# Designs tried in a protein design chat: VH-VL binders against o60147. Part 109

Target 1, 175 residues: o60147
Amino acid sequence: MLEKNKYLYIFRHIQTNQVLLSQGNVLKKTALFQLPYPLQKPVAPNGMRPAKLRKDHWVPLLKVEFPNESMFQSVFMQLLNYRKYRSVQPLTSDLLKLPIPVRRRKIMRQEVPNTIADLADILNKEKFPENSVRLQLSDKSDSEYADWPPSVQIDSEEIKLSRGFREKTTVDEAR
Key: E = the ipSAE of ESMFold2; O = the ipSAE of OpenDDE; V2 = 0.75 times the mean of E and O plus 0.25 times the DockQ between their complexes.

## First folded at step 5 (VH-VL)

Design x4 (framework fv_lerdelimumab; at its last look DockQ between E and O 0.03; V2 from the best seeds 0.00; counts 0 for: pae E 14.3 > 2, placed apart)
Fold by OpenDDE, look of step 5:
Structure x4 (fold): chain C 175 residues (1-175), chain A 119 residues (1-119), chain B 109 residues (1-109)
Amino acid sequence: as target 1 above (175 residues)
Amino acid sequence: EVQLVESGGGVVQPGRSLRLSCAASGFTFSSYGMHWVRQAPGKGLEWVAVISSDGSNKYYADSVKGRFTISRDNSKNTLYLQMDSLRAEDTAVYYCAKEDYGDYAFDIWGQGTLVTVSS
Amino acid sequence: SSELTQDPAVSVALGQTVRITCQGDSLRSYYASWYQQKPGQAPVLVIYGENNRPSGIPDRFSGSSSGNTASLTITGAQAEDEADYYCNSRDSSGNHLVVFGGGTKLTVL
C-alpha cells in the first residue's frame, strides 16, 4: 500500500523547463506559487507564473520515495529554500549582457540541473540510512547532474505519466 | 454544485442521426477537456470521443470515427455529440465526463442519456 | 487500440481486503484511474494517478501499480462496496486516446 505523503515528485515544464515540486503525481494549483509572479500576466512560455495551471504542460522529472513523511517534509522544505536562495543571487556579468528574454530562458534552462543537484546535496547532508531513499528518473542521464549518497537507490523503472488530452500547440506539432 | 446533465437521447432507426447535449454547471467549463463515454445495456464502459478545452483538438474511438462529431460551445457551457449513420451497436447510455488537463481521470460524470437504435 | 484486461468477477468477505487488478501495455507508461459503478448509476471516480482519492472517497480505497498492471485495493470491504469497478488509462498505441477495462464485478459476502 502506497503512502502518498512520503513521495516527492518534481515536474518540469515541457517548453520552459521550469520546475515544480509536488507531494503527489498530480499537480495542484497551489504549486504555481513556486513560480515568480510577474507584474503582467504572461503565460508559462514567458518564464513566469501563468494564470492557470495547465497540468498537461508539465512532465515528471523525477520521483523520490522516502521512508517516512518527516524525511519528505524536511527535504521538501530545504529544496524550496535552495530555490529561494538562488533567486536572490546577483546575476553574472555574462547573463547581464544578454537581452532579457534570452536571459530568462537561460536561467530557466538551469532549473532542472540545479534542482537535481540541490536534491543530491540535501540528501548528502541528511545522511539517511543506506538505500532508504528510492529515486526514479524520467531520464537516467539526469542522474549525472549530481553525485548521490549511499542512502539513494536509483530505480531503473520508468516514471509513469498522468497526462490528459491537450490542446494543439507548436510543441505538439513538432512531435 | 458541480453538475453535468445529458439530453437528446431517444429511439431512432438505423441510418438516422441524433444530437446529444451535455450542460455543465458549477465549474469553469472552458478550462477542461470533455469526453463522451457510452455503455451498452449490460456491458462495460466504452470511450467514445474527447474535445480539448478550446475545441481545437478532437479524438474519436475507431468504432465511431467518421460518423460521430464532438463539439462544444463554451459560451453556453455545453458539450455536443452529433451522431450520424447510427447503427444498432450504438445503442447505449451516453455519459459526458469532465477531464482535468494533465489527468485523464474523469472526476465528474453526468447521469447519462439513453440512445436506442432499432428498426 | 491497446487493451486493458480485468477479471470479470471477484468476491470478498465483509471486513476483508480485496485487490482488483487491471493489466495492459499502456499501464507501463500511464497510471490508471478507477471507477465504481452501482446498478442504475453513473460511474464514480474512486482512485486516480498513483494513489489519489477524490473528496468523499473512503480511505479504505487505495491504488498501486507495478509493471504493466494497476490495482485497486479495498482494505476492510464494506457491504456498500459491492459494485462494478472499471479501470481506464490513456492509450498510447492506437487511435483511441482513452481505454477502459472490461470491468470487475465485486461481490461482498
Scores: ipSAE 0.389, ipTM 0.806, lowest interface PAE 1.5, mean pLDDT 88
Fold by ESMFold2, look of step 5:
Structure x4 (fold): chain C 175 residues (1-175), chain A 119 residues (1-119), chain B 109 residues (1-109)
Amino acid sequence: as target 1 above (175 residues)
Amino acid sequence: EVQLVESGGGVVQPGRSLRLSCAASGFTFSSYGMHWVRQAPGKGLEWVAVISSDGSNKYYADSVKGRFTISRDNSKNTLYLQMDSLRAEDTAVYYCAKEDYGDYAFDIWGQGTLVTVSS
Amino acid sequence: SSELTQDPAVSVALGQTVRITCQGDSLRSYYASWYQQKPGQAPVLVIYGENNRPSGIPDRFSGSSSGNTASLTITGAQAEDEADYYCNSRDSSGNHLVVFGGGTKLTVL
């Protein structure tokens, strides 16, 4: 946890669409442990954990501002629990019939919509005060994966940063 | 104490049916996928079936598909295997097993129940 | 329909080191777990993942893997290690969810 941690930052992988949750606006290498346990071999049908964090491969998906740390911690833990629940479910027969690379791709592509739906489900159940939670998306159409409670204020402006959540310094401003 | 106890084994004729039960205790049964694994006398282990924690997903080995049905009752902490159209090659000790650790490591096993299919 | 191949038997002198191997295409993608089974008893998990021991398993048991092969190593073998050893992994073909090896009978001389 960060000392001032009232924000949930969510990243997606530019190629696989896997999702990482973060307490800070920059991913730390330890975030990779949220992904499925690395197999000794590079291919896993349920997901993949890269050997190292390539920060240029992870872009903002969404950001959530909470009014206090206890609300953040509650939601963060619940999101991790939803991911654990999915990781122990047996695969469907339709998925098991697919070639391993195709099966892995289909599983990983569900992470974005599933994470957004999970977040909304948690926020609907938590009974937070109206307009107390601010949500900002990199692609506002992604809000359509879920129905949001009155506690959520969806920012009309998309996240404009191409990498990470930190502001870029323009070349002219750095001189 | 964490344990799994199988029951319902016995001797049956080919083509008949038998229902196995597995009683679970000492852990939150509804949180885990559960498996059946069998072992023919003097032979190795063969995976049979799995059911997801909420019962919504079921998978079977090809050797039993269409004949066996796995089910669970989370209110009774009990796993079941309904075995129809039994064949001589189904003769085995049947174990229930709890999955953990990902990649289907089975950390808790029952002592097994013997099913003999013979005329 | 086991896709995992194990040698049916291996021997080790008391106090010596032995490796039991498990081979299959699924092991290119998935870790193996290892089980010890003594006569008349249920299997007991001894190694999962690359090299993790459940609580209560002696540190003389270890695991490794490379390519399509997983190995269980017992260093300083003791008389009570005499047993059948099985590996399992996920099924790479998509027809089964789980596959076991055929088992290896370890004899401690």
Scores: ipSAE 0.000, ipTM 0.500, lowest interface PAE 14.3, mean pLDDT 82
ESMFold2 (binder alone), look of step 5: mean pLDDT 92; pTM 0.945

Design x5 (framework fv_lerdelimumab; at its last look DockQ between E and O 0.04; V2 from the best seeds 0.00; counts 0 for: sugar tag NKS H57, pae E 17.0 > 2, placed apart)
Fold by ESMFold2, look of step 5:
Structure x5 (fold): chain C 175 residues (1-175), chain A 119 residues (1-119), chain B 109 residues (1-109)
Amino acid sequence: as target 1 above (175 residues)
Amino acid sequence: EVQLVESGGGVVQPGRSLRLSCAASGFTFSSYGMHWVRQAPGKGLEWVAVISSDGSNKSYADSVKGRFTISRDNSKNTLYLQMDSLRAEDTAVYYCARDQEYSYGYDYWGQGTLVTVSS
Amino acid sequence: SSELTQDPAVSVALGQTVRITCQGDSLRSYYASWYQQKPGQAPVLVIYGENNRPSGIPDRFSGSSSGNTASLTITGAQAEDEADYYCNSRDSSGNHLVVFGGGTKLTVL
C-alpha cells in the first residue's frame, strides 16, 4: 500500500519571492489560493495572487520529509497560520514613505526568510525524535535564516531541478 | 487554569469614550495574540480587533477603524480596547479571546462585558 | 464579497447525523474554526484547522472542507448539542482581517 503524503514542498516565485506551500512535488493551480485575490486590499504584506499559475515562474525552495503524515499535516497547518498573522503587521513609517511598487517589492522579498524562520520555529517547539526530519534546500545558505533543532537533518545534496521537484524528460527540455 | 476577565463595560452616551480591560491569568500572556469579539443583543458574533503577542501588529474591523484602539501591557497581563466616538451600533457584549499561535482558533474566551450606547 | 454564509437554522433528530455548512471565498485559502454557543454563555471552540478538536470536545464533532465550503458534522447528535454554531476564518476581501459566519441555530428534535 502506498503511504499517505509525509513530504512538504515549498516553492518560490522567481520574480516576486512569494512562497507557496505544497503537498505534492508538482505545484497545482489551487495552490494560488494561498495568496489573496488580486483585487483584495491586503491588510498586511502577504502578496497578491497571479491570474494564472505559470509553472516556469515557481522554482523549488526546499523539501521536508516528516516521520509520518500526521506530523506533516500539523506543520503544514501551522505554517499557514503563521502566514495569516504576518498579514496583520502594520506598515512602518519608512515603508509608507516609499512609492507603492518599491514598497511592495521590499515587503515581498521577506517571504522566503520569513517562511524558513517559521518552519524552524515550529520544528524547534515540537518534540520530534532526533534526526527524524530531513530538510533539503535548493540553496544551502538559506538554512542560515534560522537555528535548527536536533530533530532536523539538513541534506548535503541541494535540490538542482529547474522546474518543480521532478526531473524533466528530454522532450520537455527541448526549446 | 486559563482565565480571561473583561471589565470596564457600562452605559455611555453616543460620542463618548470607554476603555475596556481584559485581565489574563494562568498562561504566558506575552506568547499569545489577542482578539476582541463583540455580540449585539440577539445577534451573531462580530470580530472587532486583533493584536499580536508583542503588540507590534494590530488590525481592526472596518466598522471600528479610526475609533477603536487595541493595545496590551504584557508586564500587567492586560489587554485593552479604547473605544472613542461611540455609536448606538457599538452596543454589544465584548469578549476578549486568546488566539492559538500554531492553529487558527480562539481556544479561551472571557465571559464578556456589556457596553450600552444610548441617550 | 468575503462574507461567510451559514444557513440560519438546522434541525436533527436525536442520535442522527447533521452537517452545518459555512461557505465563502476565503475558505479556498484559509481553514475555518467552529464555535458552539449556548444561551447566556461565551462561545466554545469545537473544531480548528479543518478537523482538530480541543481537549474536552466529544469525538462526535468533526470538520471538513472542500473548495469554498467548510462543514461541521455532529454524528449521533445529543440533546446537549442544541446551540448556535459559528464558523470563523480570514476575510479575503480586505474589509476585515477576520470574519464570522452569521451563525446556525441547531435544534435537536
Scores: ipSAE 0.000, ipTM 0.470, lowest interface PAE 17.0, mean pLDDT 80
Fold by OpenDDE, look of step 5:
Structure x5 (fold): chain C 175 residues (1-175), chain A 119 residues (1-119), chain B 109 residues (1-109)
Amino acid sequence: as target 1 above (175 residues)
Amino acid sequence: EVQLVESGGGVVQPGRSLRLSCAASGFTFSSYGMHWVRQAPGKGLEWVAVISSDGSNKSYADSVKGRFTISRDNSKNTLYLQMDSLRAEDTAVYYCARDQEYSYGYDYWGQGTLVTVSS
Amino acid sequence: SSELTQDPAVSVALGQTVRITCQGDSLRSYYASWYQQKPGQAPVLVIYGENNRPSGIPDRFSGSSSGNTASLTITGAQAEDEADYYCNSRDSSGNHLVVFGGGTKLTVL
C-alpha cells in the first residue's frame, strides 16, 4: 500500500524566520493562513502575513516521514494547536521592555526553535514505535533545539530541497 | 505610599568598610528588584548594583565589582549594600531605587544617604 | 560597557518646546527611562518605555525613540521644569547591567 500523505515539511521564511507547515514539499497558498495578522503598525519586515506566497522566500527547515497518514495528521494538528496557544499568551515583562520592532523580531526569531521544540514534545507524548519516524534537517544543528524520543531517527542526509522548493544543486550547496 | 529610606552613611577612611541599609514600605518588597545608584558631589548618576526580587541574581558596576556586595532581607523589607575597601572616588550620595516592571528604570527613589571617604 | 551620551546643557524659553536626546548602542535594543532631578532632591521618573508617564507627571512630558537615540520632549516648558535630566537603559554588554547618561542641565529662560 502506497502511503502518499505521510510527509511533513516545515518551511522558514528567509528574512523573518516565520514558520509554515506543509503536507508535501510544495507550499500551498492556504499555508499563509497559519500566520497572524499584524496587530499594529508598523508591520514587521515583510509583514506578519504576506499577501502572496513567494516561493523564493521560503526554505525548508525539516522533513518528517511518518509511518502513515494518521500519525502525520495527528502531529500536524497538534503543531497548529501549539502555535495557536503561544499566540494568545500574554507578553512577558522582559519583552515589554523592548522597543516594538525589536520585540517583534525577537518573537519571530523564536518561531524556528519553538516549532522544533514543539515537534519533539509532541513526538515524545505520542510514543510512536522506535525508529518509526524519520527526521531530516536542512541544518543538522537545528536538532539540538530539542531532545528527541526513540521513535525519531535523525537522518544523516540533509534535506535536498532548496529555496523555491527545488532540488539542491552544486551551486546551492556552495552558498 | 511607597517609601524608601536609606541609612548608614557617614565619614569613613579609605580602606575601611561601611554598610548601607534601605528600608522599604508601602509595597510588596519581595516582588521587586532593587538597585543602588550613587551620585558624587556635583556629578551625574552612576548605577552601582542590582539584586533580583528573590535575591538569586546580582550584578555590579565594574567600578565596584569585588568590593561591594548587594543583599536583601525580604522578611525585613530591607536592602543592603556592603561596601568594602572604600576609596575616595566612592564618595557620593547613595540612593536605593525600586526596579520598574516594564522598563529598565526606577519608579521610586529614596532620598539618599551621604558616604564620604576621606583620610 | 555601553555608554549613553547627552548634551551637558540646553536652554528653552518659557512656553516653548525643548527636546533632550540620549544616544547609545543599547538604545537600539532597549527603551530609555528619563529622570528629573532638582537641586538637593532625589531623581524622579518622568518617562519610561515607549511613551509612558508615571502618575503625577504632567502631559507636557513625552518620550520618543529612533535608531540608537531616545528623546525626552517638554512641550510648553514651565519654570519648574528647570532641572537636570538623566536617561538610562540596560547595558547591552552584560546581563542585568544598567547605564546612565551624563545628564543634561535644562535652563528655562
Scores: ipSAE 0.022, ipTM 0.645, lowest interface PAE 3.8, mean pLDDT 88
ESMFold2 (binder alone), look of step 5: mean pLDDT 90; pTM 0.925

Design x6 (framework fv_lerdelimumab; at its last look DockQ between E and O 0.02; V2 from the best seeds 0.00; counts 0 for: pae E 9.5 > 2, placed apart)
Fold by OpenDDE, look of step 5:
Structure x6 (fold): chain C 175 residues (1-175), chain A 121 residues (1-121), chain B 109 residues (1-109)
Amino acid sequence: as target 1 above (175 residues)
Amino acid sequence: EVQLVESGGGVVQPGRSLRLSCAASGFTFSSYGMHWVRQAPGKGLEWVAVISDDGSNKYYADSVKGRFTISRDNSKNTLYLQMDSLRAEDTAVYYCAKGEYYDILTGFDYWGQGTLVTVSS
Amino acid sequence: SSELTQDPAVSVALGQTVRITCQGDSLRSYYASWYQQKPGQAPVLVIYGENNRPSGIPDRFSGSSSGNTASLTITGAQAEDEADYYCNSRDSSGNHLVVFGGGTKLTVL
């Protein structure tokens, strides 16, 4: 019995590398609420928040299985808080030297590694029981973005979801 | 479905106080900035106040600064507007509006139906 | 505070195209959001950012910007589009203030 509430899915946008959190293996439209309106000019490519959810624009980044819903909720909320914190931090001098469009793209490209690092940091702080959290990655190399605590068991099996939330096929693996 | 339901409106005399509430549902309330916007009868929209997701930041229109207080209870998914020293010009339909995710921006993607506040002697 | 200005009223013939424009200094730095309000109803977001339509908004609604202006365009106006339209943006002062235009009453002839 798959307890939906124990699973965290993280998706990335294929072009912007924006990150969305989901409780299910299929993104809901409401997940887009995690992204801000593109109110400031100029807007990043494809906007900061798409008007509609395009399933074909999102790919799974990782899947986390928690021991229970409470742990899931805790980590979920903390991830959002980490994202918030980053969004309000002053820009570095290096970033300020870049044109705004380039700057925005660079920031968005960092969302994936930052999110992974955030997850690891949160899990390190939570000190869950050893091997109580199961982590699956679409790309195993992404696990290198962070040091994982003993509570995390990295699954040798990659996520079986692909672009558009499809089951991964041999063709998809070759890409 | 996102829902915002205002309450607390009514008729009040000048100088009195009134407290409005906005009950939110259908989204993670604690993750969004929330706004109050008002509309006098037959007039346009006027921004009143905003409160950040965690309530740490508040901003007000000059017309209400020092008299109105915006607040929220995230445990109850409720937004509040304490209106003190009410004036006739405060007469309006008051809307609560959903703001941006964990930031104070200008977009309002959802509005309540509003609650009427009438200030008259 | 920064101000946004709109024409108070515009008319369009049924099936024709109409553009409602908002002007203000804040629009040089920020995109406008547009709201439709029908009598006795709450405002509804119809356009935000660089030509983004919320779900449920017909594709005849579009947004554009140029310089210190933002525009809402209705291509093929329908009778039900008769309403007041408001633009808003961030106050250029940077104090997280919101400013609205004065509103434009659209009449469909």
Scores: ipSAE 0.094, ipTM 0.715, lowest interface PAE 3.4, mean pLDDT 87
Fold by ESMFold2, look of step 5:
Structure x6 (fold): chain C 175 residues (1-175), chain A 121 residues (1-121), chain B 109 residues (1-109)
Amino acid sequence: as target 1 above (175 residues)
Amino acid sequence: EVQLVESGGGVVQPGRSLRLSCAASGFTFSSYGMHWVRQAPGKGLEWVAVISDDGSNKYYADSVKGRFTISRDNSKNTLYLQMDSLRAEDTAVYYCAKGEYYDILTGFDYWGQGTLVTVSS
Amino acid sequence: SSELTQDPAVSVALGQTVRITCQGDSLRSYYASWYQQKPGQAPVLVIYGENNRPSGIPDRFSGSSSGNTASLTITGAQAEDEADYYCNSRDSSGNHLVVFGGGTKLTVL
């Protein structure tokens, strides 16, 4: 059994803004199953779940350091559950008025702000000590999607593209 | 036939601005990411910027970040590069190039003819 | 700075085989694409992924990769193959998304 880490790594797709969660600093092929099933008929490349995971298309969104592994696991599972719950909800009338390709694009576009808001909501409910959770973002303006509890310390430095938590490559880990 | 035609190049003094345009035809422009790549006279290719199909994702080379802005107008099938605070080192032929929607790194399969920007005092 | 290194020049006798190389840490993770550029012209994509040729590119062009190195191979080099050749890939360091190699001038003798 591998030891679990206390870091949450979140990636986004450079084109579609789809979001994937990872316990490691590289993505595994099974990460694709985190994406919701389509709400409508089979998806194309611009749909909610692409046919394959192109690991070279994913970049860091944020990294979270938790005080311990059990907290990491709890938050990780809750994030996945928030996303799953959202994926089975009825579409709003505003979305249903849109052509299917446009509707799917708007849904995918919302996963970055939705995931950040979910994370903040979970952390606000957990009542952790002040500054016990460190958050680092690739774009600090993304922190504005949510109100953060006193337990969260937002790192002053952004994750640099290709220099942050992805120093080892997705291809190397997949092998 | 896919065509990309750049325009807006010219001679400009350091510190001034230019806007480049790239007119696209022969493909569904709004379905593809678009790139700018430049080449200084006698030098190699330098990637400048990319914009996603709907304009929501933009990435820049370090050499131009904060000075250049990539944008697109899908209703006009046109890609733009706003270049502010120009420096002599920005002198180059500027190409627009087409990428894939899900594969920015499949290579640039169509290129324009380029437009020359000369930044000279 | 560029993370992809190419030899600045290589030569090949007409009809012979030549290999142009591109080296960088990012190539351990990402495939290179290859471009041919003749004087006064825009670049032309000749290889993408490990070894995919766009339509219209002769089968004498092929690509390969191993470790941190990608290679463009031209078998049976012809006079029209004389050009500058560039590789590009995902940047694994710095803040660039895409990086090009410095280019290799191929001379067909």
Scores: ipSAE 0.006, ipTM 0.584, lowest interface PAE 9.5, mean pLDDT 81
ESMFold2 (binder alone), look of step 5: mean pLDDT 91; pTM 0.941

Design y1 (framework fv_tocilizumab; at its last look DockQ between E and O 0.05; V2 from the best seeds 0.00; counts 0 for: pae E 5.7 > 2, placed apart)
Fold by ESMFold2, look of step 5:
Structure y1 (fold): chain C 175 residues (1-175), chain A 119 residues (1-119), chain B 107 residues (1-107)
Amino acid sequence: as target 1 above (175 residues)
Amino acid sequence: QVQLQESGPGLVRPSQTLSLTCTVSGYSISSGYYWSWVRQPPGRGLEWIGYIYHSGSTTYNPSLKSRVTMLRDTSKNQFSLRLSSVTAADTAVYYCARGEEWLVYFDYWGQGSLVTVSS
Amino acid sequence: DIQMTQSPSSLSASVGDRVTITCRASQSISSYLNWYQQKPGKAPKLLIYDASSLQSGVPSRFSGSGSGTDFTFTISSLQPEDIATYYCQQSWSTPYTFGQGTKVEIK
């Protein structure tokens, strides 16, 4: 539906800090396909894909509301392309000198800041109206990973829900 | 169970437009996945023509882009292929197929419809 | 466009033999590689996705491996019903492309 396709939901793994993008407020089991293929003998991308989706291991990182479905789809696909771009980049010399377990942890921990920076880069290149894109974070300090364009309105209220984007129901006369 | 079935004329004259429809049962084409067309000339390999994403966005093979249009009818749960200005080189079995959203593997295929372009 | 090259183009083997088919991409496609079986007169059937993941209902004698540009498809013990043409397909970027196929026959 249009309502579902207007929101970008981003989840973070509670232990590894890997990131999953979602079109809905609940992760589909196939969302795990976003994570890189597990390491094989010859070469490997960063991170590992778990065998099953454990929804209690994935918590909200941020939510973005777009003006329409077309803008959502464009940004969503560009974010996926940024992840593909990173998956084929050679490892830096600094990373290669690390023991393999440490290297993997460092690569996975970069997914949060990288995703936030990528989102901001995409939005800075777009020409959206001022304050037309609403961003809500679970930790507002995460907005400091990037510079945001005038089109982005950062919600002052953090996402407080554990493991999911369960909406609160409130009624305000002014809204 | 998900099923795909192609329908349309099996014979098309050169320079005319080839038109095929894929009818989907067991899944709504607006709920997910890529809805794709793939063709196979007799005795040859497979060529991806393009897809409609479940949101309605289309992407076409650049080799065919100038001649291809894909549409959908969500009320009938159908998506269609139009290929204009056909030649004998467009003679093939045309398959519709469902593509997974992330890895874009084609897990369900129609049985195929042979379309012959007679010169 | 990403070219997918399969080797060999055809092979003959005995029942029980191990069969290996390779697929090479013209650029890195990570693990975005799928394998299909096509029997004469039938639509292709997905066997393996994401380089090595076995599709539901596919016999365990089929397997895949590889990443980057070089991929391998294996039938551990060839059966008479495995006579078919096998195709690899990259799903890294559009246009999605298929290998030229490998015809597998029984001696």
Scores: ipSAE 0.173, ipTM 0.709, lowest interface PAE 5.7, mean pLDDT 85
Fold by OpenDDE, look of step 5:
Parts: structure tokens; C-alpha cells; sequence
Structure y1 (fold): chain C 175 residues (1-175), chain A 119 residues (1-119), chain B 107 residues (1-107)
């Protein structure tokens, strides 16, 4: 019997450090909708939504295992909301002094730590049972971007990185 | 430390079903990874049979899909292989292995179990 | 299916020699290529993953390189304990496939 989807996968772009959330270990094209529309080309270098999903541009950042699908869905939606909230916040005076391309790059560089911090904040608020959430990171040092609640157990084993992600399998299709 | 061990009959008659079980210790099969079966005919190369994902989803080699069934028992931390309608061509050493989830390399293997198909 | 073509099928070299094995994929597999060592009567052992990453505990004399379709496995200084058959394996897409193997012997 197949288990319900209780796994969150987060990917980062190797150049822009943009972040995508996924319900599977292989990104779907629809994941790109998480990124804002580009104002000008090239899209990816400017920290905007790529026109196409490039397999060789995304690597895993972290994996989260939740006790059940409901908890997964809750956290997933909250993460998206946090991102949206940040996107509409006024820019700081320092950022406004920068050219638009430079500004965009600088903002994109913060997506990884911001996403990790968001996740920790959400989990802190959710008050899940102790050690009920398993977190695996590609870089353990990334866990230092936030304080984690007792509900989170950080895996000792790191995610192995790749220059891309695999093709979709039948397993991925079932998700 | 992670360990895998194959178990099952070493002799199967033609047209019958080959059944093997892999017992995993040191890691929960429900926590992650692709739990795989790989076989090797005597003096030949390696053939990937399929895997059962930690979520329970399965993927099989298309060449064997119609005959292969993989199951798991999380309570026993075991996963199994069933291969139906066996012939002499199915004689091989059968390995269970752990496949890494992102890159899908097999980092831990069982010792292998020889299964001979003979009347 | 992705076909993996390994070369050579066998080789014999002296202790201390540099040994090179190549693997070619029928299509691009990015860096999703792994190398295994198999000694007689034993299970394969992972040596290299993601084309060039050395597995923990594996001697530094083993290395891998390549991307896309062409890959190389190297033993910088062949040792007696390295007598084995070596296999490449693509993990880009299912079904995962192996090369036919390279038997390495000592002269």
C-alpha cells in the first residue's frame, strides 16, 4: 500500500539560489509558477522565472518528512504564503540604491536562508510532537539559519548534491 | 551501520514464482531511499530489476515488469521480490540494495542470494 | 532505455600502473553516473558517485570524471587488491542500467 504524500522537497537554483518547493524528489514544470514573471531577459540570471525547467540548474536543498499528509499540506501552504508576503514588502533604502538587476540578484541570494528560516518559524508555530518531523539538509550548516523546535529531528546524513535532477519516474508520476 | 541480507529458496522450478526477502538493519525502510533488487546471471553483468520507494511506490524494469512484484513490510523492516513464470534465464545471484534518493547510487548491498531455476 | 557502453572489456596491467576505463551513455545523463567494484563472489561496492565524487572510505587512487555521455574511471596506481570487475551505472532514468563491466587483472 502506498503511503500518503508527507514529504517536502526543496530545491535551489545553482546560479541564482532561487528556491522551489516540491512534493516529489523530481521537480515538475508547474513548480516554476512559484517564481515571479520576468521583466526582461535573460530570465534566470536576473532571478526571475525561467521559461523552461532546466534539469541541470537545480539541486536539492533539503527534505522534510512529516507525520502525515495534513501536516505536510499545512506547512507547504504556509511556506508559499511566507514567500508571497515577502515579495510584496517594501524594499529597504539600501536595496533601492542599487540597479534593478543587482537588486534582484541580491534578493535572490537570500531566498535559501529565508526559506529555511520560514520553515523553522512555521514549525515553531505548529507545535508538532517532539521528533515527529525529520529534516535532511544538503549542507548541515544551513540548519544554523534558524532555531528549530523540538518537533524537528535533523538527520545526521546529508543529502548528496548533483548538478541537476533525474528524469521523472513512475514513482514520481504517482505523486 | 546499515546492513542488508537476502533470504529465500535457492532452487525454483520453471514456471513457478521466485520469492526473496531482504531484511534491513540499521535503517528504517520507511524513512527514505529506493530499496532495490539487482540480479547477476553467472558470469554476466548486472541488471536492475526494480525498487520500492520508501513511500511504498514501486518502479520496475520494463523488461520484467509483467512478472515482478515488490512489497514491503515496515513492521519487519523488510522488502521482498516476487518474480513469476521463471525460466532458466532467471538463474542469477539476486542482490538487494539501498539506492540513494537523489542520485540513486547503491551504497549498501546484501551478500547476494543465488537462485537456480531447474526442473 | 539508456545503453551504457564500457571499454575495455578487460585489461591487464602492472602494479603501480595508471588504469583508465571509459563508459559511454547512449544519451546525456548529466553527472548521474556511478562506478562499482566487484570482486569474485562478492557484491558490488560503490566507489564513485555523481561521476566524480569519491565514496567515503574509498582510497584516493580511485577517481572519476566526465559529464553528459562520456565518462572516465581511473586508478592512478594499480594495487594488487584492485583485481576486480568494474561497472559503470547510470542513474539518470529508469530502468537504471549498467555497463557490461571491465575485468582488471595484474600482470
Amino acid sequence: as target 1 above (175 residues)
Amino acid sequence: QVQLQESGPGLVRPSQTLSLTCTVSGYSISSGYYWSWVRQPPGRGLEWIGYIYHSGSTTYNPSLKSRVTMLRDTSKNQFSLRLSSVTAADTAVYYCARGEEWLVYFDYWGQGSLVTVSS
Amino acid sequence: DIQMTQSPSSLSASVGDRVTITCRASQSISSYLNWYQQKPGKAPKLLIYDASSLQSGVPSRFSGSGSGTDFTFTISSLQPEDIATYYCQQSWSTPYTFGQGTKVEIK
Scores: ipSAE 0.125, ipTM 0.752, lowest interface PAE 3.0, mean pLDDT 89
ESMFold2 (binder alone), look of step 5: mean pLDDT 94; pTM 0.955

